# VH-VL binders against q96il0: the designs that were tried, part 187

Target 1, 167 residues: q96il0
Amino acid sequence: APERGAERRDTAPSGVSRFCPPRKSCHDWIGPPDKYSNLRPVHFYIPENESPLEQKLRKLRQETQEWNQQFWANQNLTFSKEKEEFIHSRLKTKGLGLRTESGQKATLNAEEMADFYKEFLSKNFQKHMYYNRDWYKRNFAITFFMGKVALERIWNKLKQKQKKRSN
Key: E = the ipSAE of ESMFold2; O = the ipSAE of OpenDDE; V2 = 0.75 times the mean of E and O plus 0.25 times the DockQ between their complexes.

## First folded at step 7 (VH-VL)

Design N1 (framework fv_ebrasodebart; also named S1; at its last look DockQ between E and O 0.52; V2 from the best seeds 0.61)
Fold by ESMFold2-Fast, scan of step 7:
Parts: structure tokens; C-alpha cells; sequence
Structure N1 (fold): chain C 167 residues (1-167), chain A 119 residues (1-119), chain B 108 residues (1-108)
């Protein structure tokens, strides 16, 4: 059974990319821009002895990346479709065809396009407000867990130093 | 396959509380909000509130503030809606719905839970 | 505060075009959404962000939103389209989601 909204929510392949993390990499890697979101994905390295706290941080970052990718893929698609609809509507209102006399795709000038950008921003104001709020909360959570992981690593180094002295 | 599966029907007396569950599957639970919408017999849809599965932040309809509590359990991908001090006019089918406030809104809905408040 | 008004009922013959309106103050500055609900079933999203169809929704369904009025249009209406239809938007002042009162579409 096809999923409702699959057309817009499906994460398309990033295209024919030859980017792959090096074999046996010990670092996170940044991929090419996603076809739909235009954001570069981060491929997370998973350590052999990942602590529960490190795992929680990594999953939080992965989930946030997925959320961010989905938002921008939808935003970019919405922008492109509404831009095209606006241009076609304005040309129709002026009694102009979708193509110029030379056969090129008809366009609006910068002043007319400014009307579209104003309308788009106004219409998407609430969407952007909720996105920014959630983005703030997600980055706060990531920063908080990054701090916890840093403290865990400091604590582990301290324990190793104390154990070295006691031995 | 994306699904929201709700708990079964409840019959309550006036003044009691009811807690309805909504178990999500097939997607990253913490990337979405869950909205609760109720529908009294023969009436329209009434939005009750939403909860962020990520932050636990909630926003409740003014009419229900003080009586409703929404929570999530990320370990089981389950959302809960508790309504207290039940009245006969709370008799309704209660729905959970996956909510993308910056996208498709209520794209997937639970099957509904009938709550009957008998006096 | 957003208040969405829909006609309580609309009747059409099979094959005719059904038009369901949803009116709200400055609705065209926000996105409108549409849901179909058949008796005993959960609502189903049929249109989102004014004019967009979810996968699996027939091309017979289209919609618009401008000024104070959003419209759901069903061309070549079929018996299976008989249902209650609800519009929905977001309220700027409260952050509340708001539904229209619903329209019963009867296909005679």
C-alpha cells in the first residue's frame, strides 16, 4: 500500500555520488549536498566502545539531521512550486504565454519577483517560526549532551590517572 | 509502514479521569508533534492540543487548560492524553494525529478511542 | 483568532464538480489543509499547504486559497467521495490549530 505523503517525505538518493568515508575511518564525514534539501549530510562514526551517553548524543544528532533534511526538502519543493505558480499566474493575468516569442521560458522582472518573495515569507512566517524554535531547542539539547560527553571523558581520564598512581 | 494505534474504548463516570494512549511506529517518533483531536457524537472535529515528542512541550486549547495533560514515552514511541474531571459533554471519539506544523500537518491519524461518560 | 466557516452541506450528482468553501479572516496569508472523514472512520488528509495532494489522493481533488476563502474542488465527483470534509489552519495569536465546522458532501 503506498504511504500518504511519500512523494514529499521520501528521502531521495543524493544522486550519483562517489563520496564514501575512508575504510576504517575514526571521524565523522560530511557528504555532498542532498538533492532535495541542499544540505550536506554528516555520516557519523560509531566507536567500538561507545558509551550510552555518547550513543544518546549521536542518535540525537542523527535525528536532528533527519528532521532538518526533511524540513528543507519540503521548504525547497514548496518554494519552487509556488514560485512557478506565481510566475504562471502573473503571465496569465497579463495575457502573456508561458514562453517568449524566441521560445524561451517567460520570466518576471526583479521588481515583480519581489512581490512573490514578500508573499512567500508572509505565508511561511508561522512555519519558519516553529522551525526556528525547534531548531533552537535541538541545538540546546545537542550542546548540553556534548558537554556531558566532554565531562564523561574528563572524568574517565581522571580515573585512569588515579588508577595509574595507585598501581 | 507508518501507524498510530490507540488504546481501547473507555466508559467512565462523571468526575473520573481517562488516559488514552497512542503508539507510533514506522517513523522517527521524536521528529514529530502529536496532536489530539476529539469529536463528540454527530459533531465536528475539535483540536485539544499538541505535544512535541522531542521536547515534551505542550500547547493546550484554552477550553481544556487545567483538565488535560499530554505526555510521551520515547522508549515505547507512545503519546498519552489524560483528561480529568470528566463531564457528560466530554463523551467523544478521541484521535491522536501525527503533526508537522511546518509541513503536512495531520498526515496520519490513529483509529480513534471512544470515551463515554455516563451519568 | 481564526474562526473557519464552512457550509454545513453540499449536494452534487455523480460526475459533477463539488465545491466546498472555507472562510476565515485573512486565511490566504496562512496555509489551509483539508480532511475527508467517512462514517465510522478516522479523518484522512486530502490536501495540504493550500494546493498540494498527498500521495494516493486522486487528481480529481484540487484546492485553492486566497484572500479570506479556501476552496476544495472535487471534479467528476464519485459516490466514494461522499463524506464529511473539514478545513484546518493555524491561529497566529494562540498557536492553536483550528478546524472548520465541516461540510457533509452528498452524492445523489
Amino acid sequence: as target 1 above (167 residues)
Amino acid sequence: QIQLVQSGAEVKKPGASVKVSCKASGYTFTNYYISWVRQAPGQGLEWMGWISAFSGDTNYAQKLQGRVTMTTDTSTSTAYMELRSLRSDDTAVYYCARDISYGEEFDYWGQGTLVTVSS
Amino acid sequence: QAVLTQPPSVSVSPGQTASITCSGDNLGSKYAYWYQQKPGQSPVLVMYQDTRRPSGIPERFSASNSGNTATLTISGTQAMDEADYYCQTWDDSTGYEVFGGGTKLTVL
Scores: ipSAE 0.541, ipTM 0.784, lowest interface PAE 1.9, mean pLDDT 85
Fold by OpenDDE, look of step 17:
Structure N1 (fold): chain C 167 residues (1-167), chain A 119 residues (1-119), chain B 108 residues (1-108)
Amino acid sequence: as target 1 above (167 residues)
Amino acid sequence: QIQLVQSGAEVKKPGASVKVSCKASGYTFTNYYISWVRQAPGQGLEWMGWISAFSGDTNYAQKLQGRVTMTTDTSTSTAYMELRSLRSDDTAVYYCARDISYGEEFDYWGQGTLVTVSS
Amino acid sequence: QAVLTQPPSVSVSPGQTASITCSGDNLGSKYAYWYQQKPGQSPVLVMYQDTRRPSGIPERFSASNSGNTATLTISGTQAMDEADYYCQTWDDSTGYEVFGGGTKLTVL
């Protein structure tokens, strides 16, 4: 049986921006916008003495970023494809070619495009609702873990100060 | 490679409970939903519900409300479906599926778990 | 609750075009998905978001959505295409997933 290759979706080639942060960077780096999602990827810094809580936060941020990149890459591709199909279908119905006499791509008027947008939004309404919900939940979780990490860091600083006073 | 591997076949008596497992691999488990679908012998597909692997939020089919519980273990990337108060009409193959689009699309499926309810 | 209606069976000769319809209220305002299921196997996604084909699915598979009817089309139908086909969508009010009753495609 031919190995049905696992990529069932046209995965937008993970054009992981080959932006490699400098090896000695102690900071998070923001890459250029991804060509599919139009989102700027963040390269998260990994501290040498990363705590389990810091690691959990970093992983959550990374997973959330990947989730966002995948969502928007797919939405943009879907939008572009459906828009093109809509334009072609409407032009065909009008008996118009895909190109004007001047050789330019034939376009639809604003009213016709409004119908496309309405239909697209309708079809994607549930997806967008769930996305927004998950976006808020993820960001809330990230913020919560940020708070925990901040508290842990404060506590560790206080312990170090106490140890220095006792010596 | 993305895979969903389900637990083995179960034989239960009426009134008992069954818990089916679905182990996911090859992807970030928490970035997706898991849907459960069952199929009675010679019948069509019936959606049972979905669970968010991230939040644990669930949505169950109305017919199964009160009898079904879906859970996930993120540490093992495993989803669970428990069905209680089993009846003869619950005899079916139960599938887990990865839901990539918030319940819209099931792109990967488990191999199925046969649950037989017999007196 | 949204209901999807499929013909119980469709028969086609090898090399001919098979068409399987799925009708439902407001289906034109939602995406349709299609699954193939062979005997003793798990369902396989063959079309998603009305017209999109997953990688690994042959080009002979296509789908359209017009009004309240989604259609799966298999051009140049082969013996290996004999299977049950299910359409699927969701209910906006409940968020429930809804499957059609399934269509048995027989290749004669």
Scores: ipSAE 0.644, ipTM 0.864, lowest interface PAE 0.8, mean pLDDT 90
Fold by ESMFold2, look of step 17:
Structure N1 (fold): chain C 167 residues (1-167), chain A 119 residues (1-119), chain B 108 residues (1-108)
Amino acid sequence: as target 1 above (167 residues)
Amino acid sequence: QIQLVQSGAEVKKPGASVKVSCKASGYTFTNYYISWVRQAPGQGLEWMGWISAFSGDTNYAQKLQGRVTMTTDTSTSTAYMELRSLRSDDTAVYYCARDISYGEEFDYWGQGTLVTVSS
Amino acid sequence: QAVLTQPPSVSVSPGQTASITCSGDNLGSKYAYWYQQKPGQSPVLVMYQDTRRPSGIPERFSASNSGNTATLTISGTQAMDEADYYCQTWDDSTGYEVFGGGTKLTVL
């Protein structure tokens, strides 16, 4: 059966979780952690006089956040499901139930769990390698456009100073 | 709804080139890779390579290295695959697919584009 | 280069369980993926990451992957399940994607 909000394809989040920003915020702000990715989303302010370059930067940041949120939501779900499957399998091999006598979820010791962590990292090594590379490329692009926006603002300020001085 | 719509069938002579388009809709194009997979008549699936819609980074199958070029146009959410120096054994249906695990997983596929290479 | 070997065909009666194998060295240490291709249609992802089923794929589809073998299982097989089925993984040494040769499932 599909898990509630748990599968990346079945429940791929948009990028903004259950939290809504204040209606008249004049700045970016950070919301509560997303249930699936455990990342805090940034909610981007759209100024009334946003330039095309400023719009491109904002959209790049929004898309990058969506990408990052979806990656970690998917990885967290995969990790959780595989961890539970691993624990369940090992407990059955030992003849133990899924719950302790106190009703708490049974688990394995650290040495037993090390095998799971090693296998999970190995299976996901290539994916994480490409994720890390893409993360750095996205952050470089964001920084580059931040610089372009900064230069645009300086240029516009200089044009205004030229107009005032010509009077 | 997520869709990948490909360009129409093509007939080419040996030595020519072909460029197949794949227009994506219903998702944020720059957040996924596009893989290209071909299938010769009566044969199985053969992976050709992938491209990142964000960075333009590519990874081409060794057999096709030097003959294939994959590109994207983010303003139209369209991926392209160009295959040069066509031979008769390049006759196949060419598919684009959304690639969400860096070449591991293809969750949505285009309708396919038949490319026929004949003299 | 990794090679995925599938039987060329599998035949089952309606309502029976179909089992399609995919063999490859070290396959259980990687994720396996399964695609269904009906005649004249594009492939459709039916199982991913060894055991997981995409939304919209019937629960009668299941899969496993351990050792050198992944298996796609279709319980209560219906005439509409008649198709070619491909397994897929990657090659650790090259990073290239690898498809199995395909299995034609016939529902008699």
Scores: ipSAE 0.641, ipTM 0.839, lowest interface PAE 1.4, mean pLDDT 86
ESMFold2 (binder alone), look of step 17: mean pLDDT 92; pTM 0.939

Design N10 (framework fv_ebrasodebart)
Fold by ESMFold2-Fast, scan of step 7:
Structure N10 (fold): chain C 167 residues (1-167), chain A 119 residues (1-119), chain B 108 residues (1-108)
Amino acid sequence: as target 1 above (167 residues)
Amino acid sequence: QIQLVQSGAEVKKPGASVKVSCKASGYTFTNYYISWVRQAPGQGLEWMGWISAFSGDTNYAQKLQGRVTMTTDTSTSTAYMELRSLRSDDTAVYYCARDVQYSEGFDYWGQGTLVTVSS
Amino acid sequence: QAVLTQPPSVSVSPGQTASITCSGDNLGSKYAYWYQQKPGQSPVLVMYQDTRRPSGIPERFSASNSGNTATLTISGTQAMDEADYYCQTWDDSTGYEVFGGGTKLTVL
């Protein structure tokens, strides 16, 4: 049955969830957070009669999503790697092993980790400022095109009403 | 997959202008910056500036401000670098490079364009 | 503008470890990048964000960046590693890119 088919498309029997939009969906779908970027991907619905302007908006949103996911995936990996390197370096300097007697990962206390967070934020401060600036520009462009699409739809409805009135 | 293909070598007289092109393929052009880097014969790499393929924003090296203009044509995924009022010391190989500003840096480079300025 | 200083040349025998330094004021507060350039060829990215290797770059390549000095280390140096090496940083304050003067690595 169709209902069972739709359920199986959304969830794998092995207990691994997959993002798969329902067959009859007419809306955008939001997936689970990406493992690397922690961002939820949006899968865009493409209308049968998409205008060139609507296509430009959708592609702009898709390209911005790709850009944003690449940035955060890299940022999260950089944070994780640098944190690990900092911890290893500090433990080696103290003459401590990387594992405790109980086999758990050796960690630094909150005061020692504050040094890492300060250095990381300082090193990445301007990078994040430039990212935010670019992010705002992209959102402005998306909002602008959303407005143009809305205006196009209003204009098309007015033209259709005009044509119908002549009949 | 990812390629940057530059225009051919040019010979110019002092005072002339040159415009080098860089055609990108294999990636979403507007998601990356393009940096221009030159190298005089036997010398090191010298950064000239970058342009955002998305916004058209530019940032030019201080030494070249007033003489350089960088542009993009998103319909052809092509970046351009125009250098005006050429001097003999502008003789160099000019490279375009895909610039991942926030992470990988200059990860893909064009083949280079030799610009010779002589009278 | 910030200047990155590299030694003009470094020589090693095959199989030895080569170390190429790049010095700049407070360089450890910025990310350093490394490029390899062979005669007549375009530069190739060999190291990014201080310590990270692009896909396709051998594990023999490693790097560090702390204080005022970034270092590119090539373990078990091979004849194919003979090239000019350039460090580069992105100045967060100005958005300017800065290259070091380059180091010619000779493998005897």
Scores: ipSAE 0.542, ipTM 0.784, lowest interface PAE 1.9, mean pLDDT 85

Design N11 (framework fv_ebrasodebart)
Fold by ESMFold2-Fast, scan of step 7:
Structure N11 (fold): chain C 167 residues (1-167), chain A 119 residues (1-119), chain B 108 residues (1-108)
Amino acid sequence: as target 1 above (167 residues)
Amino acid sequence: QIQLVQSGAEVKKPGASVKVSCKASGYTFTNYYISWVRQAPGQGLEWMGWISAFSGDTNYAQKLQGRVTMTTDTSTSTAYMELRSLRSDDTAVYYCAREVNYGEDFDYWGQGTLVTVSS
Amino acid sequence: QAVLTQPPSVSVSPGQTASITCSGDNLGSKYAYWYQQKPGQSPVLVMYQDTRRPSGIPERFSASNSGNTATLTISGTQAMDEADYYCQTWDDSTGYEVFGGGTKLTVL
């Protein structure tokens, strides 16, 4: 079950803490980094009197966060897996074992690893360009709706002030 | 459970237009691209184009540019593909497929919609 | 501009290893994907990003991609693997998705 306070919950062997935001929180809350994406999730507060425009902005931000998390989780997993496969392939070619005499993972020198980094960056260059394009479009949309929400809140405040002074 | 459910089979005359729908469920529709792929009887897969469910941006295969239009309705999580000026060689099964993070893969496919163009 | 070439057919005996190739200019600098299609059915993703296997796909499916050639390998081939196989990549200059012509795998 969720806990009432902002508590640091079970600490995984990786050292990452789990958190549950307060159910009665009036603010957005930022959590610990995700294991795969290494991005901090934002837990969005939903006000009782949320306007349709505020709901659209919140959903846009939530959907953008999910999209961003999915992209980086996939990217980080792909990098880690391909790096490990590259190292294992090169060690096999040299007739070397996967572990050193000390029991640690065997590694390649910087010159050999440079080949992997070049290949990885080349394969992912256009993927990153489309990500950046979409990221800018999403940020523009979020900024635009933030502006609309701000104008709505100003208008509502003016209406409340007018009602107070007229009545 | 992620699903893409397409509209039913269509029979059209040459010169007509067809509009195929693809209703998505089980995921955040606006976070993915939808690609359209067709397959003529006994032939291979032919990519037609993709659309961003977020921005509405499209990219159409050069062969189909000017005849195809892809749209989405985010309120119903539905993608549409309209093909105009139909020819007999447009007879095919038309598939929608979810594209993960543009340029990764087509991880989920619709069941396909048979469009028959005959006089 | 990418063009992917596959052999039209490959035949193997049950239990043998099937290899299906996909050739394209500098294909190894791009990610390759593989789809299985059985008669009357939608394609099913069997391999993605060169070497990665989706959940639910047997370990006997593996793949590689280097130079100009991507290869789908099915070890211990079974009758149920009989299908059409398509490779796919993304053309980075146009943003176009590109499919190979398909390979009919026969297990006899």
Scores: ipSAE 0.551, ipTM 0.786, lowest interface PAE 1.9, mean pLDDT 85

Design N12 (framework fv_ebrasodebart)
Fold by ESMFold2-Fast, scan of step 7:
Structure N12 (fold): chain C 167 residues (1-167), chain A 119 residues (1-119), chain B 108 residues (1-108)
Amino acid sequence: as target 1 above (167 residues)
Amino acid sequence: QIQLVQSGAEVKKPGASVKVSCKASGYTFTNYYISWVRQAPGQGLEWMGWISAFSGDTNYAQKLQGRVTMTTDTSTSTAYMELRSLRSDDTAVYYCARDFSYGQEFDYWGQGTLVTVSS
Amino acid sequence: QAVLTQPPSVSVSPGQTASITCSGDNLGSKYAYWYQQKPGQSPVLVMYQDTRRPSGIPERFSASNSGNTATLTISGTQAMDEADYYCQTWDDSTGYEVFGGGTKLTVL
């Protein structure tokens, strides 16, 4: 297989949705939302004369996208599975079947579901705190490198203008 | 083929320092934390701390604060753990482990590095 | 300051169900994780976030976490399941990770 066959976690697929950006595009391309993370993947345009600094920025953005995709795919699967387990447990305790007489999935009322949301948020508090902290740090780093790239482009234009003036 | 490969066994005198390495491969190194866990002979697992391969942020177990330093080298995808002022009760197998959930999920482990502290 | 207490040993016959408990104050309000360690080997994650199995871990492994007790259950226990098992959680007071003392599972 072109991709490594490493062991994967059961509930957090690491793949991005398969889509094809336009080959001749001179811009980044945004694809459809990923099935698991519900985030839209970005395919980054690579200029023919990409500088080392521009490459570093692009790789940082690609790595951040991969990190975000992995986090939200895991989180969404965790939420969905725990919600289902909670509902099934409560229905069993009440002596009710998992489906209504009409064949639909049986549900709990808002008061009962409030217990689940409280428990879920409490258990995931540390994870969400670190995600938010890391999210801000990653965005700061991206913004910082965007600024460095902008300054590099300004400097290159100034150098070219000065060289033409000197000639 | 995600793997963590650690440096070889070390024998140290009390008061010395040891620095264990953990080379990661098969994944984006900067997207994960690396936790360090040790195990004294015949004893259980003891968490030492973690480091973010992205930011370099660390969190050390209270018992080890002031004696332990964790670092990373992103150019070689390698994490390091240095333990100073070694005592005989620091004799243990030291593991690095990949940590996706900020210190709670250790999904891939290094092979372990035996550090023996004796006079 | 959190302490996770596990029984030192559990013995079962092949094909029987093994239950390994892990007790801690308000453990059910935190996620519990389980690791298997065979002699001379690194630990292996066998259960995460209370009830989830990683890829490659047999369906015979299941777990729960409620109140003060998390439980790892191995149904139809096989000789290959013989190992030390460690539970793990997060400590609210220190913000640090905590392992249980470990349980030696013997399959007779």
Scores: ipSAE 0.602, ipTM 0.805, lowest interface PAE 1.7, mean pLDDT 85

